# Designs tried in a protein design chat: VH-VL binders against UPF0179 protein Maeo_1037. Part 5

Target 1, 145 residues: UPF0179 protein Maeo_1037, of Methanococcus aeolicus (a6uvu3)
Amino acid sequence: MDKRITLIGSKIAKTGNEFIYCGVLEECSECRFKKICHDGLIVGKRYRIVSVRSAKHPCIAYGDGVKVIEVEPSNNFTILIESKKALEGLTLSHSDIQCNNILCKYYNLCHSEGMPEKYKIMELHEKIKCPKGNSLIKATVSTIN

## First folded at step 3 (VH-VL)

Design r1k (from r1 with light chain S96D; framework fv_retifanlimab)
Fold by ESMFold2-Fast, scan of step 3:
Structure r1k (fold): chain C 145 residues (1-145), chain A 120 residues (1-120), chain B 111 residues (1-111)
Amino acid sequence: as target 1 above (145 residues)
Amino acid sequence: QVQLVQSGAEVKKPGASVKVSCKASGYTFTSYWMNWVRQAPGQGLEWIGVINPSGGETWLDQKFKDRVTITVDKSTSTAYMELSSLRSEDTAVYYCARDYGEWLSDFDYWGQGTLVTVSS
Amino acid sequence: EIVLTQSPATLSLSPGERATLSCRASQSVSDYGYSYMNWFQQKPGQPPKLLIHDASNRATGVPSRFSGSGSGTDFTLTISSLEPEDFAVYFCQQYDEYPYTFGGGTKVEIK
């Protein structure tokens, strides 16, 4: 219901497409679109594209450039969960993985700010290679009420 | 359906203040920035400033910095522009116009305008 | 502030003719492959209406006879074949830096 403006790769900028917001990249530090591209989006949250503007803008993260889009949240998040807790359809209470390695490329998926206290596992994805040796799987989860 | 509806015409004496409102509907108010632009009778357009409704940050033309305050009321989806120490040269139609924010300033929807007349 | 100079101030043309409107900026309003320039149409008693954004991109619902071009300091709005409803005032506007500024306008009027 709550629509936001952001930018996404031109090839995937199509009305009806969904994507998972993955956070700010280090390459974005000098980008003049950093604020509009990232402001107000939640890491791991899935968004649906409701409209697309025609103009392309340069982007170091997308070789074909980016387009301005309107998005609405789809109430889904991508997170990393312990393999032992990973069952589709299971409802879990959010517990932070005990790790202080802020240089890890997966840190934001392990420590997502704005996660609901409870969520339901909708889909399991690939196992990731954890530098600390934790057995972790990417999962799409939904908020519950 | 996106709509910006402004308050009615005002007649003020020199030295007074005026506060113009712009009520937004048909979109998420905090997802777009709101600009204020004026146009003196028979003249061109002059940008006054812009506000980010989400955080309340404003950017103003330096010539207005001491006299203009731009604010928002998120609960009513309304933006306000207050201009103080009015002079006859401030007689103009004042418009609100939304845009997509920093470096993506397409003024795609405009209010109908508010005529402010400053006369003795 | 960036000054935008529009020329000519007035174009007197007949329906069916091509209109070419110029906007020159006192400094470049382009960087890294994009240009921060809009074009608006204004009719008497109405607010301005967005025609072109980002120098060359037509706004939603704007007829294909309108096109924008240019980069750096020199920009052009072209109307390929004037229709009766196109007789209006046209303004360019930059958003490369604050304060945002508008050109003085070009009035397109019936000959």
Scores: ipSAE 0.102, ipTM 0.645, lowest interface PAE 4.1, mean pLDDT 86

Design r1l (from r1 with heavy chain L104I S105T; framework fv_retifanlimab)
Fold by ESMFold2-Fast, scan of step 3:
Structure r1l (fold): chain C 145 residues (1-145), chain A 120 residues (1-120), chain B 111 residues (1-111)
Amino acid sequence: as target 1 above (145 residues)
Amino acid sequence: QVQLVQSGAEVKKPGASVKVSCKASGYTFTSYWMNWVRQAPGQGLEWIGVINPSGGETWLDQKFKDRVTITVDKSTSTAYMELSSLRSEDTAVYYCARDYGEWITDFDYWGQGTLVTVSS
Amino acid sequence: EIVLTQSPATLSLSPGERATLSCRASQSVSDYGYSYMNWFQQKPGQPPKLLIHDASNRATGVPSRFSGSGSGTDFTLTISSLEPEDFAVYFCQQYSEYPYTFGGGTKVEIK
């Protein structure tokens, strides 16, 4: 099963929605929900919401509060790929974009942890203008082994 | 120390509106949510609604949604509850109450209460 | 909405006795091992005071004679040995979903 409980912003807490877990914030160090919210989740991994509880809780990170949700890991990853390789249905071998700009807001999507050797492009999203000049597009990819 | 100080007692006629204030001090106003609760004489507690002072979002009991407006003034750390179309049944002590902490919905500090009397 | 029913409406007891107050919810106010239930004490002319949060945790400064227990739909507030200042009205309150609701209260009075 590998189902987990966590908390997410009330506006996006809807069964069927997916999100990428981004890790612990500094504000979470004294949070009473820190263990419930963060334990057992993998940074950069995509999760699917399978149920939502109605109660709202205050959260510094979410102005509208957070709700308790049950999640399961998704076989899908969101990554950036070179536009010239971006074709839905295509199977690609994984290679990280050659870039050492760790302060870039897209760094983690270019250097995704836990990517398998091969993946299939499921859906193409918006193009990203890279500060380093790479032509990149955001894609949802599926693991195949 | 945390304090919530409410405005004074009001006497209103049926059909009028009343606006009650709740001035907060001793903590960061925008880091905690503010609830409004009322209590009719000799009766139990009835939750009206809550506001997130940071964003201004409100959640109300559906019973009050068409008559209640909850707002905040961040510059004065003051929350307001305005109730319109007053009825005799609205006669009650109205309390503001802070949601505790950063992650818990507890009413840890309450205002002293404001008596609103709707006569005739 | 979730209806909270408190029983009994009145408890007549003497100082030193144990008080047990019940709160029953019309549907579960617990999930994933957490219970969204608070208890308050109210004395005449005063606002309510938080006693217990999350069903079983004492609020800061609340004496150890107060304890909360229960989960799901059935909750209990216990005062192990009543002191004179404990004669008051007690309310349970759920925050599992909007609207938040309170029980009707239990009055603990001197016998």
Scores: ipSAE 0.008, ipTM 0.510, lowest interface PAE 8.7, mean pLDDT 82

Design z5a (from z5 with heavy chain L105F; framework fv_fezakinumab)
Fold by ESMFold2-Fast, scan of step 3:
Structure z5a (fold): chain C 145 residues (1-145), chain A 122 residues (1-122), chain B 111 residues (1-111)
Amino acid sequence: as target 1 above (145 residues)
Amino acid sequence: QVQLVQSGAEVKKPGASVKVSCKASGYTFTDYFMHWVRQAPGQGLEWVGWINPDSGGTFYAQKFRGRVTMTRDTSISTAYMELSRLRSDDTAVYYCAKEGYSYGFEDAFDIWGRGTLVTVSS
Amino acid sequence: QAVLTQPPSVSGAPGQRVTISCTGSSSNIGSGYDVHWYQQLPGTAPKLLIYGNSNRPSGVPDRFSGSKSGTSASLAITGLQAEDEADYYCQSYDSSLDAWVFGGGTQLTVL
């Protein structure tokens, strides 16, 4: 187990939630929580919250404060894949879907952050018909290093 | 093994400054914040401020801003608290105390120095 | 100068149970900030007794327990012994003061 302690906004500090670590802000340089909040985390890597501590702490980045959480690396992402490429157990190379419709509710699943060059399809979910006409399916994928 | 050793008692006149030291041993000095807490004779505990020994960053309770300065010297694992423009009501035992950050430890002050008595009298 | 309210004194006989209350407000305990408890024997520095509302450091007997509800916390001591005679302080963080805050302290007398 490769578990870490960090802090995250109190509203999203819930066991089972996932987030992508985005790095240190300049505002964090004199924060008393900087070491515990940032040490041991990899920028762009996805983490899953395993436990949440009760106390709230002040934070310039989160108006409702932050809570101490325990996280573990998540190798799993939820993304949209072209239906013709969707087969459980298949390893794919990541490629961007060409689309500029930033108002689409699926935009972030089509243009996901932190994806490695290769990933393995772990589970297929519901099919989605893209407003642009692409045939897409929601999938849970795991990173391949 | 983990210890905080403080400097000896001081007697000062009103208007003077005092500098108290706190030498850490038995752990990595830069890994944990150091707090300063005072206790006037027969009174309760009052938080003064903290220093991050890694960065040198500090934060002070509003009551002490403009009068207190916290510093550290990482080469000798020592933290300092200097209080200026002393008043008779600054007479107190001043403690340094280390934060505990291990899995599940919740920001408590786990190790305390034995205290430094500062007496301010005319 | 204390921000958290504790009774100034509490007393009990050997073997009895006592409870020490710590009352805060919405800006500290009521905001979800954890409560820690310290024991101060006469002439000594405070010693951490309970951290994170209810956890005991190594070496602290299970006769000591902590709890928290709403804007208040409590320290319970069962099976009182003469050596428990000390001052007890609660501590939390206050978001409006942006500061660590302590209770006024409770002197426990074992009669």
Scores: ipSAE 0.000, ipTM 0.544, lowest interface PAE 13.9, mean pLDDT 82

Design z5b (from z5 with heavy chain A108Y; framework fv_fezakinumab)
Fold by ESMFold2-Fast, scan of step 3:
Structure z5b (fold): chain C 145 residues (1-145), chain A 122 residues (1-122), chain B 111 residues (1-111)
Amino acid sequence: as target 1 above (145 residues)
Amino acid sequence: QVQLVQSGAEVKKPGASVKVSCKASGYTFTDYFMHWVRQAPGQGLEWVGWINPDSGGTFYAQKFRGRVTMTRDTSISTAYMELSRLRSDDTAVYYCAKEGYSYGLEDYFDIWGRGTLVTVSS
Amino acid sequence: QAVLTQPPSVSGAPGQRVTISCTGSSSNIGSGYDVHWYQQLPGTAPKLLIYGNSNRPSGVPDRFSGSKSGTSASLAITGLQAEDEADYYCQSYDSSLDAWVFGGGTQLTVL
């Protein structure tokens, strides 16, 4: 119900995508769009994109520009979990996968910030083989508040 | 009641400078960018630039860079546009206009001042 | 130039419908930037008529409507009245100029 307007990189501006709002970048201090881009979002809170506008705008923080998006707060996360622990409907205690490879394209899904201590697996998606050889599966999980 | 009150008409010689004021009331001055738009007699609208009244940050259309300066005084909710090295083709009505911030980056101008006629003649 | 193109004039009789076109390019309307419309009565400042392609501010009659398709936008006025005689300007944002751009204006005459 509490939909907000903001901007995000044009390459990731897709309905259904989720992100964690990380706050105002210093480079944005002189941006004319700073207020509408960042106002009303809570640092550390997860948001889901519910609509995307087609116009592409220049942005200091995003080389490929940004698009206007509508977002709503999300209690659902998309994360990577070990395949052997992945069963739909199972409730798990969250623990980050032991890995310090911050350049890995899967790093953010393996080390999701803002994850609650416990979550329930809602849906399983595709299996992913990480650069270190771990057998992982992409999952949509719901918070247990 | 939201309104923008502009300074009175000015007559200047080529090479002079003019400074137009725009006093805002009825809303929080620092919440919305202020734009300046001009209109030569019998001609269309031309965007000059904007100022962020909160930070004092500005951005000008390329045509006016080096000749225009926008400032504000938050203590009296007033924005200023100064145009230097005036030419006869700078003769125009200069409007200040407030952004609407309705939903994003393609902002419209919801409230306009009545305009200030600047005449540049020898 | 990336200036939006409008017909210089349009005319109609009272009660009729007229449309005013606003043609842009790939760097403005064609990139998806919204189009806004302003009405300027003789001797007055412009007044916001339509924002965000099709929205009306409070106080604007529903006989004014806006639409957008591809690189162009259109303002439609139904039930023309003598008081509608004015200049109409479209506005958008141009990413290549990094600037607000206006159409050249259309003078509406109610015959």
Scores: ipSAE 0.013, ipTM 0.571, lowest interface PAE 8.5, mean pLDDT 81

Design z5c (from z5 with heavy chain Y103W; framework fv_fezakinumab)
Fold by ESMFold2-Fast, scan of step 3:
Structure z5c (fold): chain C 145 residues (1-145), chain A 122 residues (1-122), chain B 111 residues (1-111)
Amino acid sequence: as target 1 above (145 residues)
Amino acid sequence: QVQLVQSGAEVKKPGASVKVSCKASGYTFTDYFMHWVRQAPGQGLEWVGWINPDSGGTFYAQKFRGRVTMTRDTSISTAYMELSRLRSDDTAVYYCAKEGYSWGLEDAFDIWGRGTLVTVSS
Amino acid sequence: QAVLTQPPSVSGAPGQRVTISCTGSSSNIGSGYDVHWYQQLPGTAPKLLIYGNSNRPSGVPDRFSGSKSGTSASLAITGLQAEDEADYYCQSYDSSLDAWVFGGGTQLTVL
């Protein structure tokens, strides 16, 4: 029972979505709900949304408002890895794909923020068409240590 | 006892300004947003804006931008609303109201002042 | 002028049930923003009656209840009593106006 409640922008408030808790941002300084968040959320930790309450609440930092969500710490997350290294159960060391195409729709999956130094491949999904020609596959990975 | 005490009635001429005060007691003044709502005689409620007593940050309804200024003084737990360039249609009871979000009341206005009647007439 | 629409008046006899509607649009209630209800007795400031669509503050009798569906909300009052004579206002948030918005108010008369 390591579940907590917090608030997140309504556009991304969907069960199954993950995010990295960044603490209180300057643009959120006027957010009336900042005191509702549990003190136990850790800056830089990844959380997964396990439920979303339907009600939407106003927040000037989010034009479409915020929703109350229930979260749990996530040791699992989705990234893109080179197909040659894609084997379930394999442990990989940090291996940033060397690409600076910031406009690519897959950029965030290739350059996932908060990646640990080592992670284990838990499940392989579909292959991705890379604009720069890299052979990539979507994978669910787990943090180690 | 959680309470909001407002200043007394005002009579102003068109073009003047008025400054209404709202003194909070019985809770931590900086923990909750303060809203201002007005009600013209025999009419409904109209939201004017809010102030965050902690930061001093404000947000005003579009209708009042350029004419309203909200401030606070944390040393005496008092919020202020100043409305300038008064018109006869600004005649209304002006209420301050505390947002109850941190008690699980979310964005509802849980405590209201008794109101300040502002009459604008020549 | 009110952004949320309420009937201007409603009436009932003691012991009856009345319902007060609050109709919004896609930019407020229809977007999922909560609806709050306030009771205003003659000559007094508004008092919070229902918050977050259906919750009652301490001290509010359970004969007052709220609900929300689609772009509308309703306040139901059962077992009407003479002291319920008041104006009732619904409130929500409107994302297109970036503002708190109120209904025009409904005057309840207990006959």
Scores: ipSAE 0.079, ipTM 0.652, lowest interface PAE 5.6, mean pLDDT 84

Design z5d (from z5 with heavy chain D54N S102D; framework fv_fezakinumab)
Fold by ESMFold2-Fast, scan of step 3:
Structure z5d (fold): chain C 145 residues (1-145), chain A 122 residues (1-122), chain B 111 residues (1-111)
Amino acid sequence: as target 1 above (145 residues)
Amino acid sequence: QVQLVQSGAEVKKPGASVKVSCKASGYTFTDYFMHWVRQAPGQGLEWVGWINPNSGGTFYAQKFRGRVTMTRDTSISTAYMELSRLRSDDTAVYYCAKEGYDYGLEDAFDIWGRGTLVTVSS
Amino acid sequence: QAVLTQPPSVSGAPGQRVTISCTGSSSNIGSGYDVHWYQQLPGTAPKLLIYGNSNRPSGVPDRFSGSKSGTSASLAITGLQAEDEADYYCQSYDSSLDAWVFGGGTQLTVL
């Protein structure tokens, strides 16, 4: 895969983490790392962190600083799906779970940004305890077209 | 040959303003932040602030806010620092310094100007 | 008062080793921000000596080395020479001040 160097907030700079690149913020106009941080990344595309450098650098957008990371494009990512639909190899259509508990530690996995209309279940992981009583399981999925 | 050439020494009275220049050559002026650092006679280094030569954006140390203004002219690759309402304790050598090393992503000050002595006396 | 603490002076004889400390806090070195070191010979501008805690710019002898642990950093000079007589400054970034900060400087005397 195409590996790229970029920078991300130090608290989320962990090998294996994935994110969707959202573009340049207004604050980034004053960032000394703007070219390295943003050049060559595609808005809306998912990337996986493959390595993290230990040093911190100052960043206007991230108060706790940023770290240099190496990323690669990823079509495989982690989401939460209803257990009744969770079967390895199954192709699913995207369907948002109706829940407004934004304080839930699983909220972002439950309401994943940039989901394609269809995805294939590659691997099933652990079930999670949903505070709202939904039966959910963590899954690694891959995009199809 | 990366270098920063600063303007000559200045003598000012209390209450006046001084504008120091720093002309860059040997690299792309807009690719690296420019910092200003001062050093009073016999004292240590004190950071004043930075300017982003690409955007013209600036950030100043709290001690100098309201008295310092940093600007640049990209057509001649020159950065400026203007300090107003001068006091005798502003007497110092003022350095410009480029952020970043040739290997990139380092925030060290890798190239320094030779300094401009500003003397504030009545 | 400087934000980073250095001893005001250190001394050694030719051929000996000296270490210059740089003590910070949780908002700067302790938070993981890199430490850089500058050498200032009498009557000259500072020169970058060590960047990113332990890296040497081209032309800096390997007898100069840097290290960092916890809230502190150290500059070690081995095989002292008369030409090393200078002021040495550490530098880091402080997240609470949102500013670049320097140590107070250490004057090295080669006896």
Scores: ipSAE 0.050, ipTM 0.650, lowest interface PAE 5.7, mean pLDDT 84

Design z5e (from z5 with light chain S31Y; framework fv_fezakinumab)
Fold by ESMFold2-Fast, scan of step 3:
Structure z5e (fold): chain C 145 residues (1-145), chain A 122 residues (1-122), chain B 111 residues (1-111)
Amino acid sequence: as target 1 above (145 residues)
Amino acid sequence: QVQLVQSGAEVKKPGASVKVSCKASGYTFTDYFMHWVRQAPGQGLEWVGWINPDSGGTFYAQKFRGRVTMTRDTSISTAYMELSRLRSDDTAVYYCAKEGYSYGLEDAFDIWGRGTLVTVSS
Amino acid sequence: QAVLTQPPSVSGAPGQRVTISCTGSSSNIGYGYDVHWYQQLPGTAPKLLIYGNSNRPSGVPDRFSGSKSGTSASLAITGLQAEDEADYYCQSYDSSLDAWVFGGGTQLTVL
């Protein structure tokens, strides 16, 4: 696997945790860690933390500071899928949800970047209240093999 | 080879200003912060401040705020530290030093210039 | 006065072991910030010896090792050689001062 070094908030810097890389924040423009924190990561892609350094470093975006972490691309994603297709163990082909409401707090879960052509539903979570009236449920999915 | 080449020794009178240069080579100048550290004769190391060569942003130790100015010229990969209103106790060797950003975020000062002696005397 | 405390001097005979301490507080080493160590040979600029508490840059012999516990760090030098005579400085970051801080330095004499 292609492992990368980055920094993340101390409270969430735990081995096994996953996150979606969201890109450079405006506050990062004068950050001395900008290069190591952001280089080599793909916006919208999910990463899994495989190791955590113990030392904390100051960060304007995280009041409790940040820790150095080693990450690898995750095969497990959290996405929203249509409730009618939501069955644990089911394999689905990736297709975009019909929605262009970019201001929705669920938009990134409905339009996950870097999704593979096929994925398997591993676990179903809560149903969400969709502003567009779509019947959606949160799911953990994994890439096929 | 990564190298930091500093300007030559200076002798100044109290109240004058001095500007020390640090020319970088062997790496991408804008990729790493540059620090300035001084050492009075027979004394220990004292951090002065840093400059981000990419943005030109700076941060100075409390003791030097209002007297120190750090700048850079990216066209010649050179950083500068100017210290004003010099006192006799500013007599020191002034070092520039590059931050290291390697595999585990070492952030140590991995490469140092050979130093510039600034003597402040009447 | 230095924010990090080091003994002003240590001494040892060739082949022996010495340890140099670096004592901080809850705002620096105790907060979890890494400790780096620098060697300064007479008449030269400091050179990075240990980074990130315990890591050696390429070219530094394994006779040099670093460790960190609580609010303190230590540099250990085994198999002392005459060329190890130098000043040694620890360094960390201090959250209260929002600044890089150095220890006062330790002069190593190989007798």
Scores: ipSAE 0.000, ipTM 0.540, lowest interface PAE 11.3, mean pLDDT 82

Design z5f (from z5 with heavy chain D107Y; framework fv_fezakinumab)
Fold by ESMFold2-Fast, scan of step 3:
Structure z5f (fold): chain C 145 residues (1-145), chain A 122 residues (1-122), chain B 111 residues (1-111)
Amino acid sequence: as target 1 above (145 residues)
Amino acid sequence: QVQLVQSGAEVKKPGASVKVSCKASGYTFTDYFMHWVRQAPGQGLEWVGWINPDSGGTFYAQKFRGRVTMTRDTSISTAYMELSRLRSDDTAVYYCAKEGYSYGLEYAFDIWGRGTLVTVSS
Amino acid sequence: QAVLTQPPSVSGAPGQRVTISCTGSSSNIGSGYDVHWYQQLPGTAPKLLIYGNSNRPSGVPDRFSGSKSGTSASLAITGLQAEDEADYYCQSYDSSLDAWVFGGGTQLTVL
């Protein structure tokens, strides 16, 4: 897929941000913008925001409105992994971190429903110790075939 | 106030490349996408593609993929369209056009350059 | 060939009303994408006439109006004047092509 135009909540519409496309919401069934928001995006696939248009548009799903964004499929993304397992150049299979605290600010980086089955560690960043005591490290990873 | 000034007419031979420029003034260059639209003599308007001047991101109509390249230089508020491997049927006036005015999500093209005539002949 | 269908020509006398149709499909106008209209006077670049189906930019007189229903849109010109003689183009977005698309254009002759 080439670059695609879609819409996302204005507060998260920032160049460089990534998101996993989760599909159509119930609120979208009667929305005139449904096709431009959703057409050509694959449920569970990760996308990177490459640009953001300045204007806000109304949206019932996002109370603060939405902005038009350009996205491209992401082959590199950021996750949290156990520090003891982290080594640049290592290929890992997806595994869950044992945690059920959905209110944690790190929850989505620890648990990704759209993560590929296998990924390669490209770069290691800062270490994080979560409220549950897990020793984690932020990593940039790439998808592989 | 707001205006788009395009480069002058060009005459090219088949197989050559042409690069048309579009200099923007009177608004913040990076706030709106720039589109390229062509019009062959006596024919209608045909959309070529767009560039986001902020990111440099581009998207081209399928007919032109592999032959067109859009770029910009934010330091001089100028957008460029380069079309390669020219054919006689590429003879057309090429317009740059800025997005502006919307009610929904699709911005209309509110300001147009005066056009650049590109003639492809042997 | 154009993706949106317009009549190739329309004619009217001064003071009369003319309408120009723009027929699309489910992948463009029928999907709810807005329709814009452009006026192109002989030898000039197109000028935005109507945006977002029915809205006028500053400086466009109210004798120009737009409407949209189903898979089609229409441009109406009332109180026709000699200076309205021009080509008129509709435009929308097509989700199947991932492209901006134009109608084939309508030449308006004021008799």
Scores: ipSAE 0.015, ipTM 0.545, lowest interface PAE 8.0, mean pLDDT 82

